VH-VL binders against a2sq57. Designs and how they scored, part 12

Target 1, 206 residues: a2sq57
Amino acid sequence: MARKKQSGGRKVEGWKAKNWYKVHAPEFLGKQFIGEIISSNPENVPGRVLTVSLGELIQDYSKQNVRASFKIMNVAGDAAYTQFNGHEMTKEFVRAMVKKRASRVDSTITVTPLGSTRELQVTITAFTINHARLSQVQELRAKMVKVVEDSAKEADFESFVSAMLKGELSKKMFAECKPIFPVRRIEIIKSESVSSAADRAAALIR
Key: E = the ipSAE of ESMFold2; O = the ipSAE of OpenDDE; V2 = 0.75 times the mean of E and O plus 0.25 times the DockQ between their complexes.

## First folded at step 6 (VH-VL; framework fv_pozelimab)

Design m8W
Fold by ESMFold2-Fast, scan of step 6:
Structure m8W (fold): chain C 206 residues (1-206), chain A 120 residues (1-120), chain B 107 residues (1-107)
Amino acid sequence: as target 1 above (206 residues)
Amino acid sequence: QVQLQESGPGLVKPSETLSLTCTVSGGSISSYYWTWIRQPPGKGLEWIGYIYYSGSTNYNPSLKSRATISVDTSKNQFSLKLSSVTAADTAVYYCARDSYGSEWYPLDYWGQGTLVTVSS
Amino acid sequence: AIQMTQSPSSLSASVGDRVTITCRASQGIRNDLGWYQQKPGKAPKLLIYAASSLQSGVPSRFAGRGSGTDFTLTISSLQPEDFATYYCLQDYDYPWTFGQGTKVEIK
């Protein structure tokens, strides 16, 4: 939501013994200021997650109901830098897409973008104009999954996330699915960064 | 209101291609599925396949290698071609509309049917 | 493919009789079943869709029941114009499949 970040709450006592850190979005999303946090020890800043309106971040009012989360990775001076952690369309926004007597086709998959050790779990939802039969549901699901998987194979992490958040993947899925069955809307309603099996194994050894 | 009418040759020689056209009047071909169904004399009904007005098709597996359905939205028509016909393809061929989905009406309008005889 | 078994293949009845035709699917098809009436030399006519919903213009003596795998069509008081062949159709999944038909004959 646009105002949640700036809603009252700057009344923090103890600021004199602590420092303010300006949190910035990743460079591929414009390195924009996304919020402030307070800490007395910069080593305790990495690992924190901030959630902001995507519409505010990329200055696109059509994405005001999409929230993006960012995890702080490092601190330099009074600035904290993040990496993309996931996104989610609000429950109210997704519910508004449901139409009586239409079908909803859901799929959750995990993709690994080109050259990345990070995995993204993404949830794809398609809304049809009319009620779809079983074979049509299966064909729609297979096609939308293929589009997203193929896009991940062709793009690095930042490029994939950018295409996803800007709606380019949704546009491509819509174009590919339209000839199969009448589709009203296709969206990636959620994404979440997940640790790879290799990264978990490496953490246990260290 | 909506009417469907089949047209095409009533006699086809073995090994040749059966070609039929269905003309839709009184309503738009857009936003519907259109289907072909056949009935051999004295026997039951067999679904051949469908076409969505966008061109997407699906066929009965028993006929998929021989059947092709196409649509011409500018003429408000859709057509069936069935290749390599034999005497077993002798039947009355019907075209029909499928408006299932929001309306729940599978095969709510049918053409009158056209008899196609496969004979030398 | 989903197989539709229709029974009986034929039945003899008199005007005013209650007639019941059954249709069984080889797997669950929810309520995605329609009933069609065909008179000699004519195209089939939709009577019932979604297993139990009466098509506009169809007399109320026709009624469909059932869900899943077992379905029935009943004609509560048979009229002279009801002597015809009746077919069930599952539209749950492709290929769509019809029952073999039930011929309702004069006794």
Scores: ipSAE 0.007, ipTM 0.517, lowest interface PAE 9.1, mean pLDDT 85

Design m8Y
Fold by ESMFold2-Fast, scan of step 6:
Parts: structure tokens; sequence; C-alpha cells
Structure m8Y (fold): chain C 206 residues (1-206), chain A 120 residues (1-120), chain B 107 residues (1-107)
């Protein structure tokens, strides 16, 4: 099944009554309508994930190749409210950034924004102009990680995610990395909400 | 054409600091990696370290505690300081450039080399 | 650090001969290998980069081959000006490391 904005439809079968729920983005992203879902039981609505084009959501065509995922947390009447669950740049878009004999430097880290009980696993990718040596790769990776970790220490969950999705973190990483090795582009190509350390500890005990 | 020229004293006393300067002409020092290499008489080549025009450096671990490379973009020069020298540091010292474009060109231009003798 | 081993350490040849020098890396270095020529009292000169790419101005009788750990430099028809010491260099990672050199001497 396609991971695109859900279109409205109607049921033609079934015994149990079904209701339509209008799903809204989180407040920090404007509470925009992002799709509709159908369910016979409102208790089964929380936990579902919807994926939409970030460019459409924030009305920014430069973000058309970014898909954002939202997890439904609660229902109020016929409206469902979400929290940010992650994002991903399309594989085609990322693939287009790769140049023959240039380097791609990847790093996946987990950050906990200031005051947050939620963790985000983020994948950072740097694309260099030419082949980078192993030591330069290590230095670029360390610098990218430091910028993202420092940003997470200074911002709450929503502010961190907003800076990430708007490209502010990419700008900071680029500025810090260009003195190390010629960099063409740096992006956080993926993020994914993960269980907190406390939740993981609880799961291991039980 | 790009030209590199080493300069510095030909004789250094044991325990002192060796100081060499490389002057770049015919091209900008910006956008390139600038390197020092040495060669003891009758022996092979040893890479000392680099400096990127931004000031970022990397050193051969065998020399890291004693070597310092710096760049002066206003003079189009970069320099090597090697502290606590001994007779083992007697060598011809070369400066060289790494360039990049569609490919990486390691050490594509070299200075003529300058002999440094460590002797009392 | 990556160890570079050349063979032979020296060889004797006549003008017009085909000579081959080998270079082996202690670990995989892709094609990040250069070849340099050094004449007595002179700075080394870049002949080949990226294992097989001929530097501008270098005669076509010089050819490099190889990838990974095993590399060769071939001089197809040795000329009088080719009597020199040849060094391989891995530029895969820092510190850059050179082979010990191969001296090509007149027979």
Amino acid sequence: as target 1 above (206 residues)
Amino acid sequence: QVQLQESGPGLVKPSETLSLTCTVSGGSISSYYWTWIRQPPGKGLEWIGYIYYSGSTNYNPSLKSRATISVDTSKNQFSLKLSSVTAADTAVYYCARDSYGSEWYPLDYWGQGTLVTVSS
Amino acid sequence: AIQMTQSPSSLSASVGDRVTITCRASQGIRNDLGWYQQKPGKAPKLLIYAASSLQSGVPSRFAGRGSGTDFTLTISSLQPEDFATYYCLQDYDYPYTFGQGTKVEIK
C-alpha cells in the first residue's frame, strides 16, 4: 500500500457502523489537515501512522521530496491529533545527490531533545565534492554528530524537529564541516521516533 | 604554473626547533591541502602532515607530538615547526600540494627541497 | 598505518627494455595509489594517480594497473631519462605512506 495522503471514500459493506476521522498535524506544524481515516471503534484510532509530503504540509516546494510521518495520539469528536513520528527524504532524491568517486558520509545517532521523554534516531548524510580520506570521513562524522547533539541539548522536541525539517541543522553542519573537507551538501535524510531509555529499560525487565 | 619554494636554516642544533616556510607562487593557497614530506639522506620518503587552507591540520602519528604546521594566507605561505630535534631529523624537507577536482591529485606539485642537518 | 611494500628494491635494465615494478598494500586501498619518479638530487614527480591515470605531461610509456592491494607500474620501452628511483604512495588514508622505493639502474 502507498504511503500517501489518504483520500476520502465510502464503505459498501460491513455490519458495524464506521466513522470518518479528520487527522491533523501537530500544532508546531500548523495543525493542517493531513488526511482522513475510517474506524468503527475510536479506541483503535490512536497508534496509526500517516505519511504525507512535507512540502504540501508547510506549503514549501523545496520540501516536496521529504515525507513526514505522524502518529495519532488521541481523538476528540471527529478529529484525530498527531505527534511527529519521523521523516524520510525519498530514495530517488538522495540517489540523485551521489556523484561517482565522491564520498558519502553516513551517521545514525539517537538524540533526546531538552526536556523530552522521546528519543529521535536521525540519519545524517554528507556528500563531498571528491573522495574523502578515512581520517577526514571520521572528522566530518564527528563534527556532524556534535552539531546535531548540541542542537538537541538546546531545544525542546518540537523546536528541534522544526529546525531539522526546515534545514537549519543542515546549514550549521555545512558551516562546521566545510573547513575540514570540501562538502557539496549535508542533510538529515531520515528521522524516526523511538522509545525512551526508560521505556526500553521497562521492556527489558518485563 | 604553480611553484613551491622552501626556505629556512640548513643547520639546527639538537634539542632546538626546526622552522621551515614554503612560499606558494603562480596560484592561490586557497582551496588546496598543503603538505610537508621529508627524506633522510639515502632513504625513502616520509609524510609529515598537511594543512588545509582553512587552518585544519593532520599529522603523521610518529611526529604529532613535535610537529606544528601553520598557514598564512595573506603571505601565500605555510610553515613547519618541528621541536626537540635530533640527528634522526636530518633530512631533505619538501613542501607539496594535494589538489582536487574531478579526481584527487596527491602531491601534484613539489618544492625543490631543502636539506636540514641537525648537528652541534 | 598502511604498510606499502615494493618489489624489487632495485633492478638493472637496458634502454628499450620493458620493466615492471610492483607495490603491495597491507590492506585494501581501492585505487588510491600514486606513482612517483625521483632522480638524484631532485624532488619526486607525480607520474600516475588513481592507480592507472597518467598525469599531464608524462610519457605514455608509463602505465599503472591494479586495485585493492596489488599494483604495478610498467615502463614499456625504457629511455635513458627513466633511470631513477620509483615510489608508490597510498592516498587512501592519512598518514600517507610510501613504498621503500625501487631503483632502476642501467645494466
Scores: ipSAE 0.073, ipTM 0.612, lowest interface PAE 5.7, mean pLDDT 87

Design s34A
Fold by ESMFold2-Fast, scan of step 6:
Structure s34A (fold): chain C 206 residues (1-206), chain A 120 residues (1-120), chain B 107 residues (1-107)
Amino acid sequence: as target 1 above (206 residues)
Amino acid sequence: QVQLQESGPGLVKPSETLSLTCTVSGGSISSYYWTWIRQPPGKGLEWIGYIYYSGSTNYNPSLKSRATISVDTSKNQFSLKLSSVTAADTAVYYCARDSYGSEWYPLDYWGQGTLVTVSS
Amino acid sequence: AIQMTQSPSSLSASVGDRVTITCRASQGIRNDLAWYQQKPGKAPKLLIYAASSLQSGVPSRFAGRGSGTDFTLTISSLQPEDFATYYCLQDYDYPLTFGQGTKVEIK
């Protein structure tokens, strides 16, 4: 009956038979501390998802209405390390973008960044200044999709995600769409990591 | 108040190119769609195409192979060229502003129209 | 292309009459429909946009209604200056297409 430690937690009195793990963002986002998680077994820590304010993570207050999600991949000591799992603009923020007599153009696509085995499903939304005619809606949608797909073909996973989260892709879509029809705003409002065949095959080995 | 005025030859020979210019006054040509419409004598209206100040164009598929619309923002003008004309192209040609791009008013200001007759 | 069909092609009416003109689209166009008035020798004038919105400066006796495929223009009390040809226009998609016109003539 050897017990080297009997403490159940950090920073919280009364927790027993549990350990606290410090969760860190991926290196390309600065490996910042993003939260703590409690578990009695380190094998149960990988696979959990944490969501944090992107604005706080990258110190950009213009991103306060964006939430980024991270999935824990591994544990080393009392530290847990994550990979990007997705992002979402708050429902309130997106709803506030809708204006009377304007059009909303939506598209959801799946991209595979250069050299990546991971796929990312992204939702693009454009808001026009006035109500767009059908062929203009179709042309705007096609242009938005092409910009994002072309960007994914030329950037690795981390570079693509960084460009997306910092609004670089939104600026590029806006510039490409502006000559077609008056556009007020274009955003990638959501992204979500999806399982690839390779990722599923890797999971079966565990 | 925005005003549009068509100008160009009133008589064009068969197989030649019809060329018209619309001069916009009382407002900037930037930020709107600019359109050509035609009306054969005693008949209805046919939309020819538009140009956006950026140079982006769209044409009626029935005329796309022959029609070209261009814009000159420095002169506040836009123009229509229609190649290989026949007697069927005889019509009053109107230029019009499509303020749809800035407000929800389709074809809200029109020029007076100019009659183009295709005859030998 | 979206085909626009107006009815009737012509009608005869007297000053003070209520006149109704109909316009049918070959497919759904939401409320993306406009009405124009054209007098002989003149360019068309926009009367109504978005199916039911009256353009500024247009008399309130003109009213539009409808959505989808079926639309009407009503003149509640015809005036002498209202004798003209009326056209509907769908602005839902390119190419923009007009109805064939309805001529309102004095009885």
Scores: ipSAE 0.592, ipTM 0.824, lowest interface PAE 1.6, mean pLDDT 88

Design s34N
Fold by ESMFold2-Fast, scan of step 6:
Structure s34N (fold): chain C 206 residues (1-206), chain A 120 residues (1-120), chain B 107 residues (1-107)
Amino acid sequence: as target 1 above (206 residues)
Amino acid sequence: QVQLQESGPGLVKPSETLSLTCTVSGGSISSYYWTWIRQPPGKGLEWIGYIYYSGSTNYNPSLKSRATISVDTSKNQFSLKLSSVTAADTAVYYCARDSYGSEWYPLDYWGQGTLVTVSS
Amino acid sequence: AIQMTQSPSSLSASVGDRVTITCRASQGIRNDLNWYQQKPGKAPKLLIYAASSLQSGVPSRFAGRGSGTDFTLTISSLQPEDFATYYCLQDYDYPLTFGQGTKVEIK
């Protein structure tokens, strides 16, 4: 029992309203709708990361086991716009590429595309038809790294990422490595955006 | 059966270039590594270098500055040139197939060997 | 370069004897070790590849063992045609390197 109460003290405007934001892929990948997020404040939307199937995004079913990540950069109305943040092939998919008496050659490098302040750490993996000797493993690694580094020096960020995701870099690496040792497949199995000096400076302000 | 046969001069003068050719018969030169090995009289075996049928080569560092291996797929042959020879280059020279590029059989077929004497 | 050391450099044996030859690598070479037989005036012949795999046409009395740095070739019952020089070869890395050889002579 409440003996002393105040009447007329209820306010309906005290409830928080949530809004849905439609998230779009970057322009160079067609600005496709990739998902929705909910927030009561547009200021809390930038910085979130969404991961989607690359195969569905670019209508290439050979890339169904590739996941692409996108970071929201800005909001306009009910739409949120992203930039590429990285990609990864599933562990099962990569492991299925290994065959009996074959070698696996791995390398992780950081590249800065032409005119870009953004850096990408990429992991390259090559699979040979037969077991490779150590010097051939080293020569394959050096060659595939050089192809990727040279491609980054000649392409802006969006062009480099597009070539990487669509398999153009894999084709170039294969062509360059084939004369050295029998190779079956070469892939960039992972990439992730790394903080540039400018991005780190900006983060210190926030 | 694959057969390899070395050919070339058996006598080379000091400071000249030693030149040998290996002819492959009974099989294709494609998809294999082809190699040269030498053996001085009464001594052990020394690997000289290889050529992949694509033309890619690798040489023993001890001979890299003087050795050149080339391949002619149309003639089913590969060749060794060794420049600036001395008496230390006197040896039986063997050509051999390395099936490693398509199988895992290192140096599985060898030529009979040819003696090259470096003398004035 | 990877150094290959064989022991003994020579041995004397009789027909029917068990002969063991050892080969040591200066660094780990996995199972990338091969054995060759060379008779006087002839080219070497591949006996065993990948440390323990017997090449087609080679008698079963030849056996290879080992991995990493230490390897052996065993001839379980020496025959007259087995008197020869034996070489190990690492093919883990270039340059390919042979042991110095082990001469198996009649006692």
Scores: ipSAE 0.422, ipTM 0.736, lowest interface PAE 2.5, mean pLDDT 87

## First folded at step 7 (VH-VL; framework fv_pozelimab)

Design p6 (at its last look DockQ between E and O 0.65; V2 from the best seeds 0.00; counts 0 for: pae E 4.2 > 2)
Fold by OpenDDE, look of step 7:
Structure p6 (fold): chain C 206 residues (1-206), chain A 120 residues (1-120), chain B 107 residues (1-107)
Amino acid sequence: as target 1 above (206 residues)
Amino acid sequence: QVQLQESGPGLVKPSETLSLTCTVSGGSISSYYWTWIRQPPGKGLEWIGYIYYSGSTNYNPSLKSRATISVDTSKNQFSLKLSSVTAADTAVYYCARDSYGTDYYPLDYWGQGTLVTVSS
Amino acid sequence: AIQMTQSPSSLSASVGDRVTITCRASQGIRNDLGWYQQKPGKAPKLLIYAASSLQSGVPSRFAGRGSGTDFTLTISSLQPEDFATYYCLQDYDYPLTFGQGTKVEIK
């Protein structure tokens, strides 16, 4: 009598229905639809980051070479809401701005906009017409940093980011650096949201 | 072609202020670092300082406390004042254009120079 | 300030001779070095910029070489009009500083 080996039916783990969530930009950037994400669990949606073209987001073609990142903070129904997480110019665009016999002056600074607990690490790049002397590089760096710092002291987080993304800070830096040295262009090529010391500390207690 | 010409007194008394003017012709005072350089008799060259078209200035640390450079864009001129002069300030003074930041040429155009003697 | 040490202070040469002048910087200055010619009673004239680039109108017998700290000016065949004092200039940083000069005299 051949013992029929009961083929242990692989419990097909029930395909949890995946839901689509519509992701929206922050209100200060028009609350536009920026994409969709799929998740079987709404609890797993917060913390995800979407990157979109800034040019498309704000309908400014001059910003096509800028990518903006948004972090999902909360979900309500099928809608997901985001906060600004950072931006970056495309490497190709930055490379294209580098000229022979010219200087690239970089500076990275962390700022905390007015009334905000959020820190933003900002990378500024000046492109000169020709090579700058060492002291001139230092002066340009100092001037750019000062403009960004001063702006952060006077603007809330959303206003600061808006000014940064729209190029207002760059224009201001350009205007203040031009009297020092012949500059061709100044750009904030990157920003990154940095967890506050408090957030980091809280994460350690967790 | 850009031309520079120094003008001012050839004799200055000790403790007085040396004042020189450089007149630029053949081009406008724009986008360059207008520079003063001096050369004591039989000696080498010493950079004094510059003024940028915007009015930004930089001076040799050795002379910073005594040197003032100004620009008059309406007259297409820039000037040097050196206070509290001594015999050590006797030199041929040159004005020059520094186009390093624009055309990549350091001190490409010079005036003919003017001798300033400090003598009681 | 960056110090520029030029050598020799003077040299005697004949027409047709090869002349070499050296300039040493107290620190690295990349290729931000110029060479100037000064004749008696005249302002210095730019000969070479960016260590090796000839200024417009300068004869090809003049050549600049070097990078970093050590630089050379060479006159391949000295001409009568080349008897003058030569200066190196660093333009890497302010204050701009010149070498002490090299007087090229006729033998």
Scores: ipSAE 0.863, ipTM 0.951, lowest interface PAE 0.5, mean pLDDT 94
Fold by ESMFold2, look of step 7:
Structure p6 (fold): chain C 206 residues (1-206), chain A 120 residues (1-120), chain B 107 residues (1-107)
Amino acid sequence: as target 1 above (206 residues)
Amino acid sequence: QVQLQESGPGLVKPSETLSLTCTVSGGSISSYYWTWIRQPPGKGLEWIGYIYYSGSTNYNPSLKSRATISVDTSKNQFSLKLSSVTAADTAVYYCARDSYGTDYYPLDYWGQGTLVTVSS
Amino acid sequence: AIQMTQSPSSLSASVGDRVTITCRASQGIRNDLGWYQQKPGKAPKLLIYAASSLQSGVPSRFAGRGSGTDFTLTISSLQPEDFATYYCLQDYDYPLTFGQGTKVEIK
């Protein structure tokens, strides 16, 4: 990565200096370097979103097909600091989980983790071993939703997101659903942070 | 190769509890849905309910208040109890195996049936 | 509960006849429909599952068709061993429900 810097001590010209900013993941994910961006004005940096491989971010190969998104909230010097914005499994990875004679059980819900002003919209998907009868699909859906909602009530934002990204919620849902119907896999395939302070501020400026 | 066989009393007095056991042989009771069905003489078939290997049950709403299905994995058996019987409960009672895993063959193996008569 | 209505309730036929039995559901049940054959004093036997798939060991003269609410069992050339009562079963949702039966009798 090249670092370019210009100062206002030169002749006054019609050109502007451009700077590199090192972008870091949130502290609860280790503040790991996730990339660089270029801007001529530090005021244009907040609000930008970077997307990275979750597998590389948390050093877990099983997450290589999961993308995590981080929104820049502020800059200090040549560093930019982010908050979690969302995650999504790649469409190819999700498609590969579909089986011809099995059921897919979907639910999208919004949760507010304990003590948080931030909301998360999450998409939960179960893939059964065989096609499920209607009341079994409905029972699976209700159980998946309850597990995620209860987990959000008991965890702060960072703890909830960590449990989600590391697959702990998926394992809990799997265990709770197994007595109802044979499931192959249960995943939170997507999450999106909503009603963040930055999002509200951006909406007011429009 | 899987065989199911019903056993239990053929005569039950009114107001008492009908009790039947289905013994599974030639295969394991594990990881299947196990079902009771009945047929009054000269009439059609009525699904009573199932038990899943995990112990989870589901019952026909018409019988839910009176029917109990249980499983004993160690004996490779599952059972039906029907309380407060009347003459209307006189029927041939069948046990059957329902779908499992990747195979979709609903009610693919049945017992031979056992007639239960409710009479004073 | 989902009601299953079979037609006819009974029929008389000769060996070699083509026989058609219909089954209608009170709501859409996709292809979650089975056909069963029951001979006197015996348990029902699965013939067809998923509306049109033949169970192992069932002769190809038996054919099922339909999806949604209207289903048909056809025996293309009736054999002496086919005289029995036939039931449809929906397994779309609980409680599982059978049609009232169609008795196929020899002429």
Scores: ipSAE 0.296, ipTM 0.706, lowest interface PAE 4.2, mean pLDDT 87
ESMFold2 (binder alone), look of step 7: mean pLDDT 91; pTM 0.940

Design p7 (at its last look DockQ between E and O 0.72; V2 from the best seeds 0.00; counts 0 for: pae E 4.0 > 2)
Fold by ESMFold2, look of step 7:
Structure p7 (fold): chain C 206 residues (1-206), chain A 120 residues (1-120), chain B 107 residues (1-107)
Amino acid sequence: as target 1 above (206 residues)
Amino acid sequence: QVQLQESGPGLVKPSETLSLTCTVSGGSISSYYWTWIRQPPGKGLEWIGYIYYSGSTNYNPSLKSRATISVDTSKNQFSLKLSSVTAADTAVYYCARDSYPTGWYPLDYWGQGTLVTVSS
Amino acid sequence: AIQMTQSPSSLSASVGDRVTITCRASQGIRNDLGWYQQKPGKAPKLLIYAASSLQSGVPSRFAGRGSGTDFTLTISSLQPEDFATYYCLQDYDYPLTFGQGTKVEIK
């Protein structure tokens, strides 16, 4: 993590003491160690975001091109605990999936999993095997969106994020789109935790 | 080589249903968009619609309320029904293969066509 | 629907002539344009796909050009077997639509 370094003073003066905090993934992802941070003030630790390889986190080589981010919510002793903040496939990996004879179908939507106050903005992309005609691109987009929206209505936040990160939603979208037009790959390439629309609207009235 | 052949009645009475079948030989009906096109005598070509082997269909908006395309994969056939016909539906009807999505070759194989006359 | 306008509607030409037929789309269709030849009593035959790619077995005297909205079919030296009606087809979006046709007649 970031390291603070100070220098100054006219006479010899000691350096500020720094403490290490062990950061853990959320319980639903195994609560495993994801990194360390250093700070001289524990009140400055909450709110920091760490990004790790999803492949290393869940010990799955097929996820090495996916980054997952976690926001520190609280500190207890030398431990810091997080919640899921988002994920993203690397730009290089996504760019490598593009073929000039094929179509890329994109959509960005916001979902609120069942019973959750938290919202996720997700970016869905499909890569077809060949160039799709415009109406088929539109049908694929609508189907992809519907599958993700329906899944969010049926799952709590942790279940939805797990299905997303493990590729279960991608498999379902692939199966549902196959009758419309041949798809090579469908992925949720990015997700981001966002404040609710109600909270943003309330803030604007203040 | 893939071959397509239209079959069905050549004469249909007004207000009745036109029904045609296309038999595909020399290849499987799988993985293609199977298409009906018509051409009134002395006039141009009109795309009617397609069926994908999965059962998915799409129709020309001008005919959507009256046209139904279906597929029977066990017989390697697909069919057109056009209800409530009038004299304006008199045309040569073609079935064709759309090799999309595997390439750039829309409508690369055509049947020979069958004339359907709508008359009392 | 995307409208395809061909011109001329007919033309008369002699064997050996250079013939050019145009096709205009009502909106951009990239290069998603095919050319078909139809002889009397026969089904249309695909000549050119993707605006400029010659179908296998089609003589090299046929050439297609264009992208976007304006396309041409050229026959560099007309042969007796080329007297027919020619259609353009856009396959950019459904419904697929044909031009109205260009009849090439012997002079």
Scores: ipSAE 0.321, ipTM 0.731, lowest interface PAE 4.0, mean pLDDT 87
Fold by OpenDDE, look of step 7:
Structure p7 (fold): chain C 206 residues (1-206), chain A 120 residues (1-120), chain B 107 residues (1-107)
Amino acid sequence: as target 1 above (206 residues)
Amino acid sequence: QVQLQESGPGLVKPSETLSLTCTVSGGSISSYYWTWIRQPPGKGLEWIGYIYYSGSTNYNPSLKSRATISVDTSKNQFSLKLSSVTAADTAVYYCARDSYPTGWYPLDYWGQGTLVTVSS
Amino acid sequence: AIQMTQSPSSLSASVGDRVTITCRASQGIRNDLGWYQQKPGKAPKLLIYAASSLQSGVPSRFAGRGSGTDFTLTISSLQPEDFATYYCLQDYDYPLTFGQGTKVEIK
C-alpha cells in the first residue's frame, strides 16, 4: 500500500490587494495630479519620489526641459500629498546651451529660505557669449551666488522655489550679470533638497 | 573704422589730479572694454584699467586707489582721472579699445597717445 | 598679477635675418597672449592674438607660437620696416600685463 505523499500545497500567500494612490503636487504649484502609485500598504507610500515635467505641471512650454521631483509626505485615503524635492534640467538641454569659445560658469550653493528648516542645494550655470577671463568668471559667480542667497533670505521656502522654477531668479541674475560681462543665459540647472542636520539625526534614532 | 583720440593737459603739478578724455569716433561706445594704458618715457607699457558700457570698471591694483575711469555715452567719450600724481606718473597715456568680451582682439585700436608730464 | 618675462631685451639683426623673441608667463595663460609692434612715437600695433593668430594686414613673415607659459614671436625674414620694439601681452586675467619689450635694432 504505497503511502500517497501528500504534496504540501504551497500556501499561495494571498495576493494582498494593491491600492492606487493619486499623487498631487504641492499647493503652491496648484495641487495638480502628477501621477499614481500602487502599494499594498499605505505606510510604504510616504518617502516615494515622483518626477514630472515642469512644463506640463505649470503649463509652460518653455519649461519642458525641466524635471521636477516631489516626495510623498502623507497619504489620506487614496490621495497622496507631496513636497518639492528638487528639479533638474535635462542634460541635452544643458549641453545645447554650451557654445564653442564661450564660458560655462557653474556654482553650487546651499540655501535655507526664510523661516524654513529645509535646506536646498542649488546649482547655477551662466553661459557667456564669449570666453570669459578668470576674474570675470569669479565676478559672475559671486554675483549669481549673491542673488540666490539674498532671495533665500527674503522668501519662504515655497516662494523661493516658485521664484526659482518660474525663472525669476534667473532673470534677476541675468540682469545683474549683464552689466559685468556679456552673458547669454543664466539658469538654475539643478536643485536638491538636503536633509537638515536635525532630520539626519532623527533618522539615526529610528 | 574706429578711431580713438586722447585729449587733456600735457602738464600736471605734483599732488594734483591728471585728467584725460578719450573721444571715440567711427563707432559707439558699446560692447567693448574701453581701456587706458600708459608708457613712461623709454619704458614699457602699463595697463591702467577699463570701463564697460554699463559703467563697470576694473583697475590695475597698483593704481586702483588713485585711478577713476568714467564714460559718457552721450558724447561717445571715456575719461581717466589719476589723483595725487608724482613724477612717476609722467608717461604717454593711451586710450584703447579692448574687443574683449565680444571679440578676440585684445587692445585692437589705440589712440595716438598723449604725453603727460608731472612737474612743478 | 601675472608676470611676463620677455627675452631678449634687445637684439641687433640685419635685413633678411630670422628673429626670435620669447615671452614667459609666471603661470599658465593658455593661448591668451598677444604680440604688439611699437615704433618710436607711435602706439603699439597688434600683430598676433591668441598666441598664434595673425592680425589682419600683418605680413606672413610674422608668426606666433606657444601655449601655457612659453611663447615665441618669429620674424622669418626681417624687413627694414620691422625695426621696432615688440611687446607680449597676456590677456588671460586682469590686470593685463605686458612683457618688458624687445628692441630690434639694425646691425
Scores: ipSAE 0.709, ipTM 0.866, lowest interface PAE 0.8, mean pLDDT 93
ESMFold2 (binder alone), look of step 7: mean pLDDT 91; pTM 0.937

